# VH-VL binders against Protein RcaC (rcaC): the designs that were tried, part 33

Target 1, 117 residues: Protein RcaC (rcaC), of Microchaete diplosiphon (Fremyella diplosiphon) (q01473r527to643)
Amino acid sequence: KVMILDDDQDWLRTLPTLLKPWGFKVTTLADPQQFWTVLQAVTPDALVLDVNMPQINGFELCQLLRSDPHWQRLPVLFLSVLTDPTTQNQAFAVGGDDYLCKPVKGVELANRILRRL
Short names: E, the ipSAE of ESMFold2; O, the ipSAE of OpenDDE; V2, 0.75 times the mean of E and O plus 0.25 times the DockQ between their complexes.

## First folded at step 13 (VH-VL; framework fv_ifabotuzumab)

Design t5 (from r6 with heavy chain W102F; at its last look DockQ between E and O 0.94; V2 from the best seeds 0.00; counts 0 for: pae E 5.3 > 2)
Fold by OpenDDE, look of step 13:
Structure t5 (fold): chain C 117 residues (1-117), chain A 120 residues (1-120), chain B 107 residues (1-107)
Amino acid sequence: as target 1 above (117 residues)
Amino acid sequence: QVQLVQSGAEVKKPGASVKVSCKASGYTFTDYYMNWVRQAPGQGLEWMGDINPNYGGTNYDEKFQGRVTMTRDTSISTAYMELSRLRSDDTAVYYCAREGYFSPDAFDIWGQGTTVTVSS
Amino acid sequence: DIQMTQSPSFLSASVGDRVTITCRASQGISSWLAWYQQKPEKAPKRLIYAASRLESGVPSRFSGSGSGTEFTLTISSLQPEDFATYYCQQYYSYPYTFGQGTKLEIK
């Protein structure tokens, strides 16, 4: 089970189809304010986070996950339009397990997810 | 017209490094991954790795990890493949080939190939 | 790694013949299979992708079929320009892998 949080509806429509060939059960979420509710309901094996979101960004959410005894070990992969090294380094500094840039090839995203399971 | 144009033939000694270039034209360079495939004389095709031109992320075959480096210069729509610590069995024609992001397209456009000869 | 096994490795045929080349994957790859044609001293040319999609400009005598682990490239009526080496390729998982090739020669 993979949960994807991204405020971009186009990506939320694309990613489930993109990951389908590898047998992932994907749950998409556009609203960061519902993150914890959906996270607890779905109990994913991995989380794909956008970075730039309203109210709370992906880095902040990752830090919260890492401070939570129940979720601190959840694999977190960032998927962002930001390509600068500083942002990539920050992703790992906050506890992210991987960082990929949009657009992304399905096989690459799937491979990175599977590597963390 | 979409095309990939590679650099010229190379002759190297064992232990040296070679860097092959692949210049893209006729399309947006960053809209496709760039793959590298080689073919030893009289042998089949061997995938080496790919690069996402947007940020330079790479995926290498473990066989080449630590010895291959794939890079790109988006300002001139050019991808590079550098192979170090060359040995005789690295003698081959090296190809670049583009691959789309979202569809199972595989390699639709190939460079003309670059012959790399490694001999003492 | 996923191994791709082509059969046969060598094939002799005549103009007008129906030719079939098979490719087997060591594990399921869905439809992420491509076929390439390569002529001497030339780069490979994509013929089929997504197992059965014909590349634009490729003659309709070429066709691809299969899914999962078994795939087939068919040339319905062989033409003189079709004598070449053919390769299958999986792009379902890293590392991408090719079949060992099938050299199609004139009988």
Scores: ipSAE 0.836, ipTM 0.937, lowest interface PAE 0.6, mean pLDDT 96
Fold by ESMFold2, look of step 13:
Structure t5 (fold): chain C 117 residues (1-117), chain A 120 residues (1-120), chain B 107 residues (1-107)
Amino acid sequence: as target 1 above (117 residues)
Amino acid sequence: QVQLVQSGAEVKKPGASVKVSCKASGYTFTDYYMNWVRQAPGQGLEWMGDINPNYGGTNYDEKFQGRVTMTRDTSISTAYMELSRLRSDDTAVYYCAREGYFSPDAFDIWGQGTTVTVSS
Amino acid sequence: DIQMTQSPSFLSASVGDRVTITCRASQGISSWLAWYQQKPEKAPKRLIYAASRLESGVPSRFSGSGSGTEFTLTISSLQPEDFATYYCQQYYSYPYTFGQGTKLEIK
């Protein structure tokens, strides 16, 4: 099971298609306000998380996950348009397991997710 | 119109390094992954790795990890593959090949190849 | 790693013959398989991608089929210009891997 949180509707539509050949069950979410409700309902094996979203910073969500004993081991992969090294370093500093930049091919995304499972 | 043009043939001694360039034209360089594939004389094709030219992220075959470095310069639409600590069995033709990220295209355009000879 | 095994390794055939080359993956790769043609001293040229989709400009005598672990390249009526080495390649999982090649010679 993979859960994807990203406010970019085009990416949210595309990512399940990119991952389908590898047989992932994908749950997508555009609204970060519903993050905790969907997370608890889905109980994913890995989370793909955008950094910048309205009102909610993806890095903050990752920090909250790492502070929660129930979710602290959930693999978190960031997927972002931001290519700068300082943003990448921040991702790992908040406990992210990987950082990928858009655009990304399906095999690379799938391989990165499988490596974390 | 779409082209990948590679640098010229190289002759190297064991222990040296080689850096092969691959200049892209006729398309948006950062919209496609660049792959590197080699072929030893009379042998088949061997994938070495790829690079996402938009941000520079790479994936290498384990056999080349620690010896290969793939880079790019987006200002001149050029990808590079550097192989260090060369051995005689690194003698091969080295190809660059582009790959789409949203389409299951595999390698639709290949460079002409760069012959690297390592004599010992 | 996913091993790709082609058969036959060498094939001699006459103009007009139907030629079949097979490629077997050591584990399932869905339909993420390509076929390449390589002539001497030239870069490979993609013929087929996604197992069965013919590249634009490739003659319709070439076709591909299969999914999962077994794949086939067929040339329905062999022409003299089809002398080449043919490779299959999986692009389903890293590292990408190629079959060992099938050298096709015209009698």
Scores: ipSAE 0.156, ipTM 0.751, lowest interface PAE 5.3, mean pLDDT 88
ESMFold2 (binder alone), look of step 13: mean pLDDT 94; pTM 0.957

Design t6 (from r6 with heavy chain A106Y I109Y; at its last look DockQ between E and O 0.77; V2 from the best seeds 0.00; counts 0 for: pae E 6.2 > 2)
Fold by OpenDDE, look of step 13:
Structure t6 (fold): chain C 117 residues (1-117), chain A 120 residues (1-120), chain B 107 residues (1-107)
Amino acid sequence: as target 1 above (117 residues)
Amino acid sequence: QVQLVQSGAEVKKPGASVKVSCKASGYTFTDYYMNWVRQAPGQGLEWMGDINPNYGGTNYDEKFQGRVTMTRDTSISTAYMELSRLRSDDTAVYYCAREGYWSPDYFDYWGQGTTVTVSS
Amino acid sequence: DIQMTQSPSFLSASVGDRVTITCRASQGISSWLAWYQQKPEKAPKRLIYAASRLESGVPSRFSGSGSGTEFTLTISSLQPEDFATYYCQQYYSYPYTFGQGTKLEIK
């Protein structure tokens, strides 16, 4: 099970289709305000996070996950339009397990997820 | 019209490095990954790796890890493949081939190939 | 790594013949399989993608079938220009891998 949080509706429509060949059960979420509710309900094996989102960014959510005894070991992969090294380094500094740039092809994202499971 | 034009033939000594270029035209360079595939004389095709031209992210076959470097220059729509510590069994024709982010654009266009000969 | 095994490695046939080339994957790759044609001193040319989708401009005598681990390329009636080497390729997982090739020669 993979959970994807991204405020970009186009990506939320595309990613499940991209990941389908690898048998992932994908749950998409566009509203960061519902993050914890959906996380608790879905209990994913991996999380794909956008970085820039309204109200709360992906880095902040990752830090919260890492401070939670139940979720501290959940694999977190960042998927962002930001390509600069500083942002990538920050992703790992907050506890992210991987960082990919949009757009990304399915095989790459799938392999990076599988590597963390 | 989509075109991938590669650099010319190379002759190298063992231990040297070679850098092959692949210039893309007729499409948006950053909308496709660039793959590199080689073919030794009389042998089959061997995938080496690919690069995401948006940020330069790469995926290499472990066989070449630490010896291959794939880069790109988006300003001139050109991808590069550098192979170091060359040995005789690196003698081959090296191809670039584009790949989209999703079907159906998988290896639909190839460069003309670059012959690299490694001999003492 | 996913190993791709083609059969046969060599095939002799005549113009007008029906020819079938098989490709077996060491594990399931869904339909992420492509077929290429390569002529001497030329780059490979994609014929089939997604196991059964014919590339635009490719003659209808070429067809691809299969899913999972077994795939086939069929040429319903060989033409003189079809004598070449054919390769299958999986793009389901890294590293991408090719079959060892099938050289189709004129009998």
Scores: ipSAE 0.699, ipTM 0.908, lowest interface PAE 0.8, mean pLDDT 95
Fold by ESMFold2, look of step 13:
Structure t6 (fold): chain C 117 residues (1-117), chain A 120 residues (1-120), chain B 107 residues (1-107)
Amino acid sequence: as target 1 above (117 residues)
Amino acid sequence: QVQLVQSGAEVKKPGASVKVSCKASGYTFTDYYMNWVRQAPGQGLEWMGDINPNYGGTNYDEKFQGRVTMTRDTSISTAYMELSRLRSDDTAVYYCAREGYWSPDYFDYWGQGTTVTVSS
Amino acid sequence: DIQMTQSPSFLSASVGDRVTITCRASQGISSWLAWYQQKPEKAPKRLIYAASRLESGVPSRFSGSGSGTEFTLTISSLQPEDFATYYCQQYYSYPYTFGQGTKLEIK
């Protein structure tokens, strides 16, 4: 199971299609305020998380996950348009397991997710 | 309109390095992965790796880990492949090939190839 | 790594013949397979992608089929310009891999 949180509707529509050939069960979410409710309902094996979202960014959510005893080992892969090294370094500093830049091809995203499972 | 133009043929001695360039035109360079594929004389095609030119991230076949470096210069729309510690079985034609981002894709445009000969 | 095995490795045929080349993957690759044509001293040329979709500008005598582990390239009526080497290639998972090639020559 893979959960994707991203406020960009085009990406939420695109990402399940990119992952379809590998048989992932994908749940998408646009609203970060619903994050904990959906996370608990889905119990995903990995989380794909955008960095830039209104009001709540992905780094903050990752920090909260790492503080939660139930979720602190959940694989978190960031997927972002931001390419600067400082942002990439921050992703790992907050406990992210990987950082990928948009746009990304399906084989690379799938391979990175599988490596973390 | 899409073109990939590679640097010219090279003759190298064992132990040297070679750097092949691939200049792209007719499309937005950072929108497509660049792949490198080689072909030894009379042999089939061998994938070496790719690079995402937007941020420079690479994936290499493990057979080349530690010997291959793929880079790019977005200001001149050019990808590079450098292979070090050359040996005679690295004699091959080296190709660059473009690949899309948004779906499982195939190599839709190829460079003309660069012949690298490694001999004493 | 996913091995791609082509059959036959060498094929002699006459103009007008129907030619079939097969490619078998060592594990399932869905439909993420391409076919390339390569003439001597030239880069490969794409013919088929997604196992069965014909590239724009490729003659309709070329067709592809298959899914999972077994794939076929068919040339329905061989023309003089079709004598070349043909490769299949999986793009399902890293590392990308090619079949060993099928050389199609004039009988």
Scores: ipSAE 0.070, ipTM 0.700, lowest interface PAE 6.2, mean pLDDT 86
ESMFold2 (binder alone), look of step 13: mean pLDDT 91; pTM 0.930

Design t7 (from r6 with heavy chain S103G; at its last look DockQ between E and O 0.89; V2 from the best seeds 0.00; counts 0 for: pae E 5.9 > 2)
Fold by ESMFold2, look of step 13:
Structure t7 (fold): chain C 117 residues (1-117), chain A 120 residues (1-120), chain B 107 residues (1-107)
Amino acid sequence: as target 1 above (117 residues)
Amino acid sequence: QVQLVQSGAEVKKPGASVKVSCKASGYTFTDYYMNWVRQAPGQGLEWMGDINPNYGGTNYDEKFQGRVTMTRDTSISTAYMELSRLRSDDTAVYYCAREGYWGPDAFDIWGQGTTVTVSS
Amino acid sequence: DIQMTQSPSFLSASVGDRVTITCRASQGISSWLAWYQQKPEKAPKRLIYAASRLESGVPSRFSGSGSGTEFTLTISSLQPEDFATYYCQQYYSYPYTFGQGTKLEIK
C-alpha cells in the first residue's frame, strides 16, 4: 500500500498511473488537514510526501511522524520540484528515507519505494 | 531541431579514465532522463545507466557501479559519462539517449556516438 | 535482471518479403518494449515503443505486437532501406536490457 500526499492535482492524477504497472495500491490525498485521518484509515506501507504544501510543510509532517511511536518507522520518500542541495539535506535531516525530484519515471519511483519496504 | 551532440573519439591506455560529453539542444534539458548505452565492436547494445538532469540523481547497472560516474551541467544543457579504470574490453561506441517519462516511451533521440578505444 | 532473447539472430530475405522478428522476455514486462533499427556505423533509431506504437515518420509497413513475455516486429513488405540490425529493449525494470540483435541482410 502506498499513500501519496501532494497538493499538485496534476501530479496526484499522474502518480497512480506511473505506479499502476507494479500493482501498488495507491491512496492519494491533496488536503494535508486530512492527513492523520487518512493515514490511520489506510495504514500504508510507504508514504510519498510533497515538501511545499499549503497549510503544512512536508518536512514538519515527517518530523511529527518520527516522533510518533506508531508511525516512527514508516518509510517516507519526498517527491518535489525543488532541486537545491539545502532542501535535499533537510529532507534527510528530518528523517526522510529518500528524496526524488520531479519529473520522475515510474520505474525509478517504483524501485525506490520497493527498496524502502 | 532536437538533437544530442557528443564529444569526439578518444584513445586511452588501460587504467585511464574517459569522460564523454553529450550536449542537448532543441528541448528543455531538465525534463527528460538521459541514458548512456555502449556497443562493443560487432556486439549488441548495453545499457550503462541514467541520470535525472534536474537534480542529478543516477541509476547505474551494477556491473559499472564502481567505475562509472554520470553528471550534468544544466547551464549548458550537457550530460557527462566518466568511466574509470579502463580495460581493453571497454573499447566501444558510447551513446547518450533521451528518455521520455510519460507513459512507456523508451529512447526517442540518440547522440551520434563516441568511439572509445582502449589499447595497450 | 530481465533477459531479452531475439530470434532469429540472422535473417536473409528479398525485397518484398514479409519478415517477422520475435523477442522473448525472461519475465513479464507488460507492454514496456521498444524496437530499434541500426544501420552500420550509425546510432540506433526507435521504430516502435510501448510494444505497438509506431514512431512518427516510420513507414506503416513496420508494426509491433505482443504483451507480457512475447513480442513481434513485422515488416510487411521489405524495402531496400530496411536491411539493418534490429534490437528489442525492455524498459520495465532496471537494469534496462536489449535483445542480442537480428541482422537482416539481402539475398
Scores: ipSAE 0.068, ipTM 0.727, lowest interface PAE 5.9, mean pLDDT 87
Fold by OpenDDE, look of step 13:
Structure t7 (fold): chain C 117 residues (1-117), chain A 120 residues (1-120), chain B 107 residues (1-107)
Amino acid sequence: as target 1 above (117 residues)
Amino acid sequence: QVQLVQSGAEVKKPGASVKVSCKASGYTFTDYYMNWVRQAPGQGLEWMGDINPNYGGTNYDEKFQGRVTMTRDTSISTAYMELSRLRSDDTAVYYCAREGYWGPDAFDIWGQGTTVTVSS
Amino acid sequence: DIQMTQSPSFLSASVGDRVTITCRASQGISSWLAWYQQKPEKAPKRLIYAASRLESGVPSRFSGSGSGTEFTLTISSLQPEDFATYYCQQYYSYPYTFGQGTKLEIK
């Protein structure tokens, strides 16, 4: 089970199809305010986070996950349009397990996810 | 017209390094992954790795890890493949080939190939 | 790694013949299979992708079929320009791998 949080509806429509060949059960979420509710309901094996989102960014959410005894070990992969090294380094600094840039091949994203499971 | 143009033939000694370039034109360079495939004389095709031109992320075949480096210069729409510690069995034609990020595409455009000869 | 076993390695045929080349994957690759044609001293050319999608500009006598582990490239009526080497390729998982090739020669 993979959960994807991204405020871009186009990506949320695309990613499940992109990951379909690898048999992932994908849950998409566009509203960061519902993050914890959906997270607890779905209990994913891995989380794909966008970085730039309204109200709360992906880095902040990752930090919250890492401080939570129940979710501190959940694999977190960032998927962002931001390509600068500073942002990428920050992703790992906050506890992210991987960082990929949009657009991304399904095979790459799938392999990166599987590697963390 | 979409095309990939590679650098010229190379002759190297064992232990040396070679860097092959692949210049893209006719499309947005960052919208496609760039793959590298080689073919030894009279042999089949061998995938070496790919690079995401957006940020330079790479995926290498383990066979070449530690010896291959794939890079890109987006300002001139050019991808590079450097292979170090060359040996005779690295003699081959090296191809660049683009791949769309949408999974089903495979390699639709290929460079013309670069012959790399490694001999003492 | 996923191994691609291509058969036959060599094939002799005449103009007008129906030709079939098979590619077997060591594990399921869905439809992430491509076929390439390569002529001497030239780069490979994509003929089929996604197992059965014909590349634009490729004659309709070429067709691809299969899913999972068994795939087939068919040339319904061989033409003189079709004599070449053909390769299958999986791009389902890293590392990408190719079949060993099929050299199609004139009988």
Scores: ipSAE 0.815, ipTM 0.933, lowest interface PAE 0.6, mean pLDDT 95
ESMFold2 (binder alone), look of step 13: mean pLDDT 93; pTM 0.953

Design t8 (from r6 with heavy chain S103P P104G; at its last look DockQ between E and O 0.38; V2 from the best seeds 0.00; counts 0 for: pae E 6.4 > 2)
Fold by ESMFold2, look of step 13:
Structure t8 (fold): chain C 117 residues (1-117), chain A 120 residues (1-120), chain B 107 residues (1-107)
Amino acid sequence: as target 1 above (117 residues)
Amino acid sequence: QVQLVQSGAEVKKPGASVKVSCKASGYTFTDYYMNWVRQAPGQGLEWMGDINPNYGGTNYDEKFQGRVTMTRDTSISTAYMELSRLRSDDTAVYYCAREGYWPGDAFDIWGQGTTVTVSS
Amino acid sequence: DIQMTQSPSFLSASVGDRVTITCRASQGISSWLAWYQQKPEKAPKRLIYAASRLESGVPSRFSGSGSGTEFTLTISSLQPEDFATYYCQQYYSYPYTFGQGTKLEIK
């Protein structure tokens, strides 16, 4: 199971299709305000998390996950258009497992997810 | 308009290397994977590899691993493919091809091709 | 690697004919298949992507269908300008692979 939180509707339409050929069961979410409710309901094996969201950024969510005893080991992969080294360093500092820059292909994303499971 | 313009034809001897350039215009270069595909005379199309121009990461077909290097220079919107230790069966037309931003788009724009001839 | 096998390798047909080219994948590729047209001395041109989606500006006589392992390109009424070689390509998994090509000659 893979859960994807991203506010970009184009990516939310694309990512399930992108991952389907590799057999991932994908749950998408656009609204970070619903993050905890959906996370608890889905109990994913990996989380793909956008960095740049309008109200709550992905780094803050990752920090909260790492401080929660139930979720502290959940694999977190960041997916973002941002390429600056400071942003990438922060991703790993908050406990992220990988950072992928858009554009990304299905085969590359699938391999990255599999490496973290 | 969206365009890929490749460097000119090259003639090389066995054992040499060649570096083909592919200059992009009319779109944001870093938003789209760049692929390299070759076609030997009278033959079909053969995928060689790709590069993420934003991050610089590459994926190569195993048959070229160790001989091919794909790079880019984002300041001039140009991708490069270098093939080393050339042999006569590397004679082909080499194409760059843009992969669409969304993964369902395949290769939507192709360069005009660069003929590389390897002979003694 | 996923092998892509096209059939037929060559085809001769008359203007106005309905032409069908098939492409078989050695394993399932969902709908991640494209069709390209290549005319002599020119780069390939995308006709169909995602198995069935027609590229903007491509004549409506071209259509694609299929999913999984079997795919078809159809030209409903062949025109003189359709003389070309046609390639299918999977982009489901690395390495990306092309079919061997179908050369279409117009009688």
Scores: ipSAE 0.042, ipTM 0.706, lowest interface PAE 6.4, mean pLDDT 87
Fold by OpenDDE, look of step 13:
Structure t8 (fold): chain C 117 residues (1-117), chain A 120 residues (1-120), chain B 107 residues (1-107)
Amino acid sequence: as target 1 above (117 residues)
Amino acid sequence: QVQLVQSGAEVKKPGASVKVSCKASGYTFTDYYMNWVRQAPGQGLEWMGDINPNYGGTNYDEKFQGRVTMTRDTSISTAYMELSRLRSDDTAVYYCAREGYWPGDAFDIWGQGTTVTVSS
Amino acid sequence: DIQMTQSPSFLSASVGDRVTITCRASQGISSWLAWYQQKPEKAPKRLIYAASRLESGVPSRFSGSGSGTEFTLTISSLQPEDFATYYCQQYYSYPYTFGQGTKLEIK
């Protein structure tokens, strides 16, 4: 089970199809305010986070996860349009396990997820 | 017209390094991954790795990890593949080939190939 | 790694013949399979992608079929320009892997 949080509706519509060949059960969420509710309901094996989102960014959410005894070990992969090294370094600094840039090949995203399971 | 143009033939000694270039034209360089595939004389095709030109993320075959480095210069739409600690069995024609993001359609455009000869 | 077993390695045929090349994957790769044609001293040319999609400009006598672990490239009526080496390739998982090739020669 993989959960993805991204405010881009077009991306969320595409991702389940993108990951389907690898047998992932993808839960998509566009509203960061519902993050914890959906996280607890789905209990994913891995989380894919966008960085730039309204109200709360992906880095902040990752920090919250890492401070939570129940979720501190959940694999977190960042997927963002931001390509600068500083942002990439920040992703790992906040506890992210991986960082990929949009657009991304399904095979790459799938393999990166599988490595963390 | 879409095309990939690679650098010229190379002759190297064992232990040396070689850097092959692949210049893209006729399309947006960052809209495709760049793959590298080699072919030893009289042998089949061997995938080495790929690079996402947007941010430089790479995926290497473990066989080449620690010895291969793939880079790109987006300002001139050029991808590079550097192979170090060369040995005789690295003698091959090296190809660059582009690959779309999704739905994933493998390698539709190839460079003309670069012959790399490693001999003492 | 996913191994791609291609058969036969060598094939002799005549112009006008129906030719079939098979590629077997060591595990399921869905439809992420491509076929290439390579002529001497030339780069490979993509013929088929997504197992059955014909590349633009490729003659309709070429066709691809299969899914999962078994795939087939078919040339319905062999033409003189079709004598070459053919490769299958999986792009389902890293590392990408190729079949060992099939050299199609004139009988």
Scores: ipSAE 0.793, ipTM 0.930, lowest interface PAE 0.7, mean pLDDT 95
ESMFold2 (binder alone), look of step 13: mean pLDDT 92; pTM 0.950

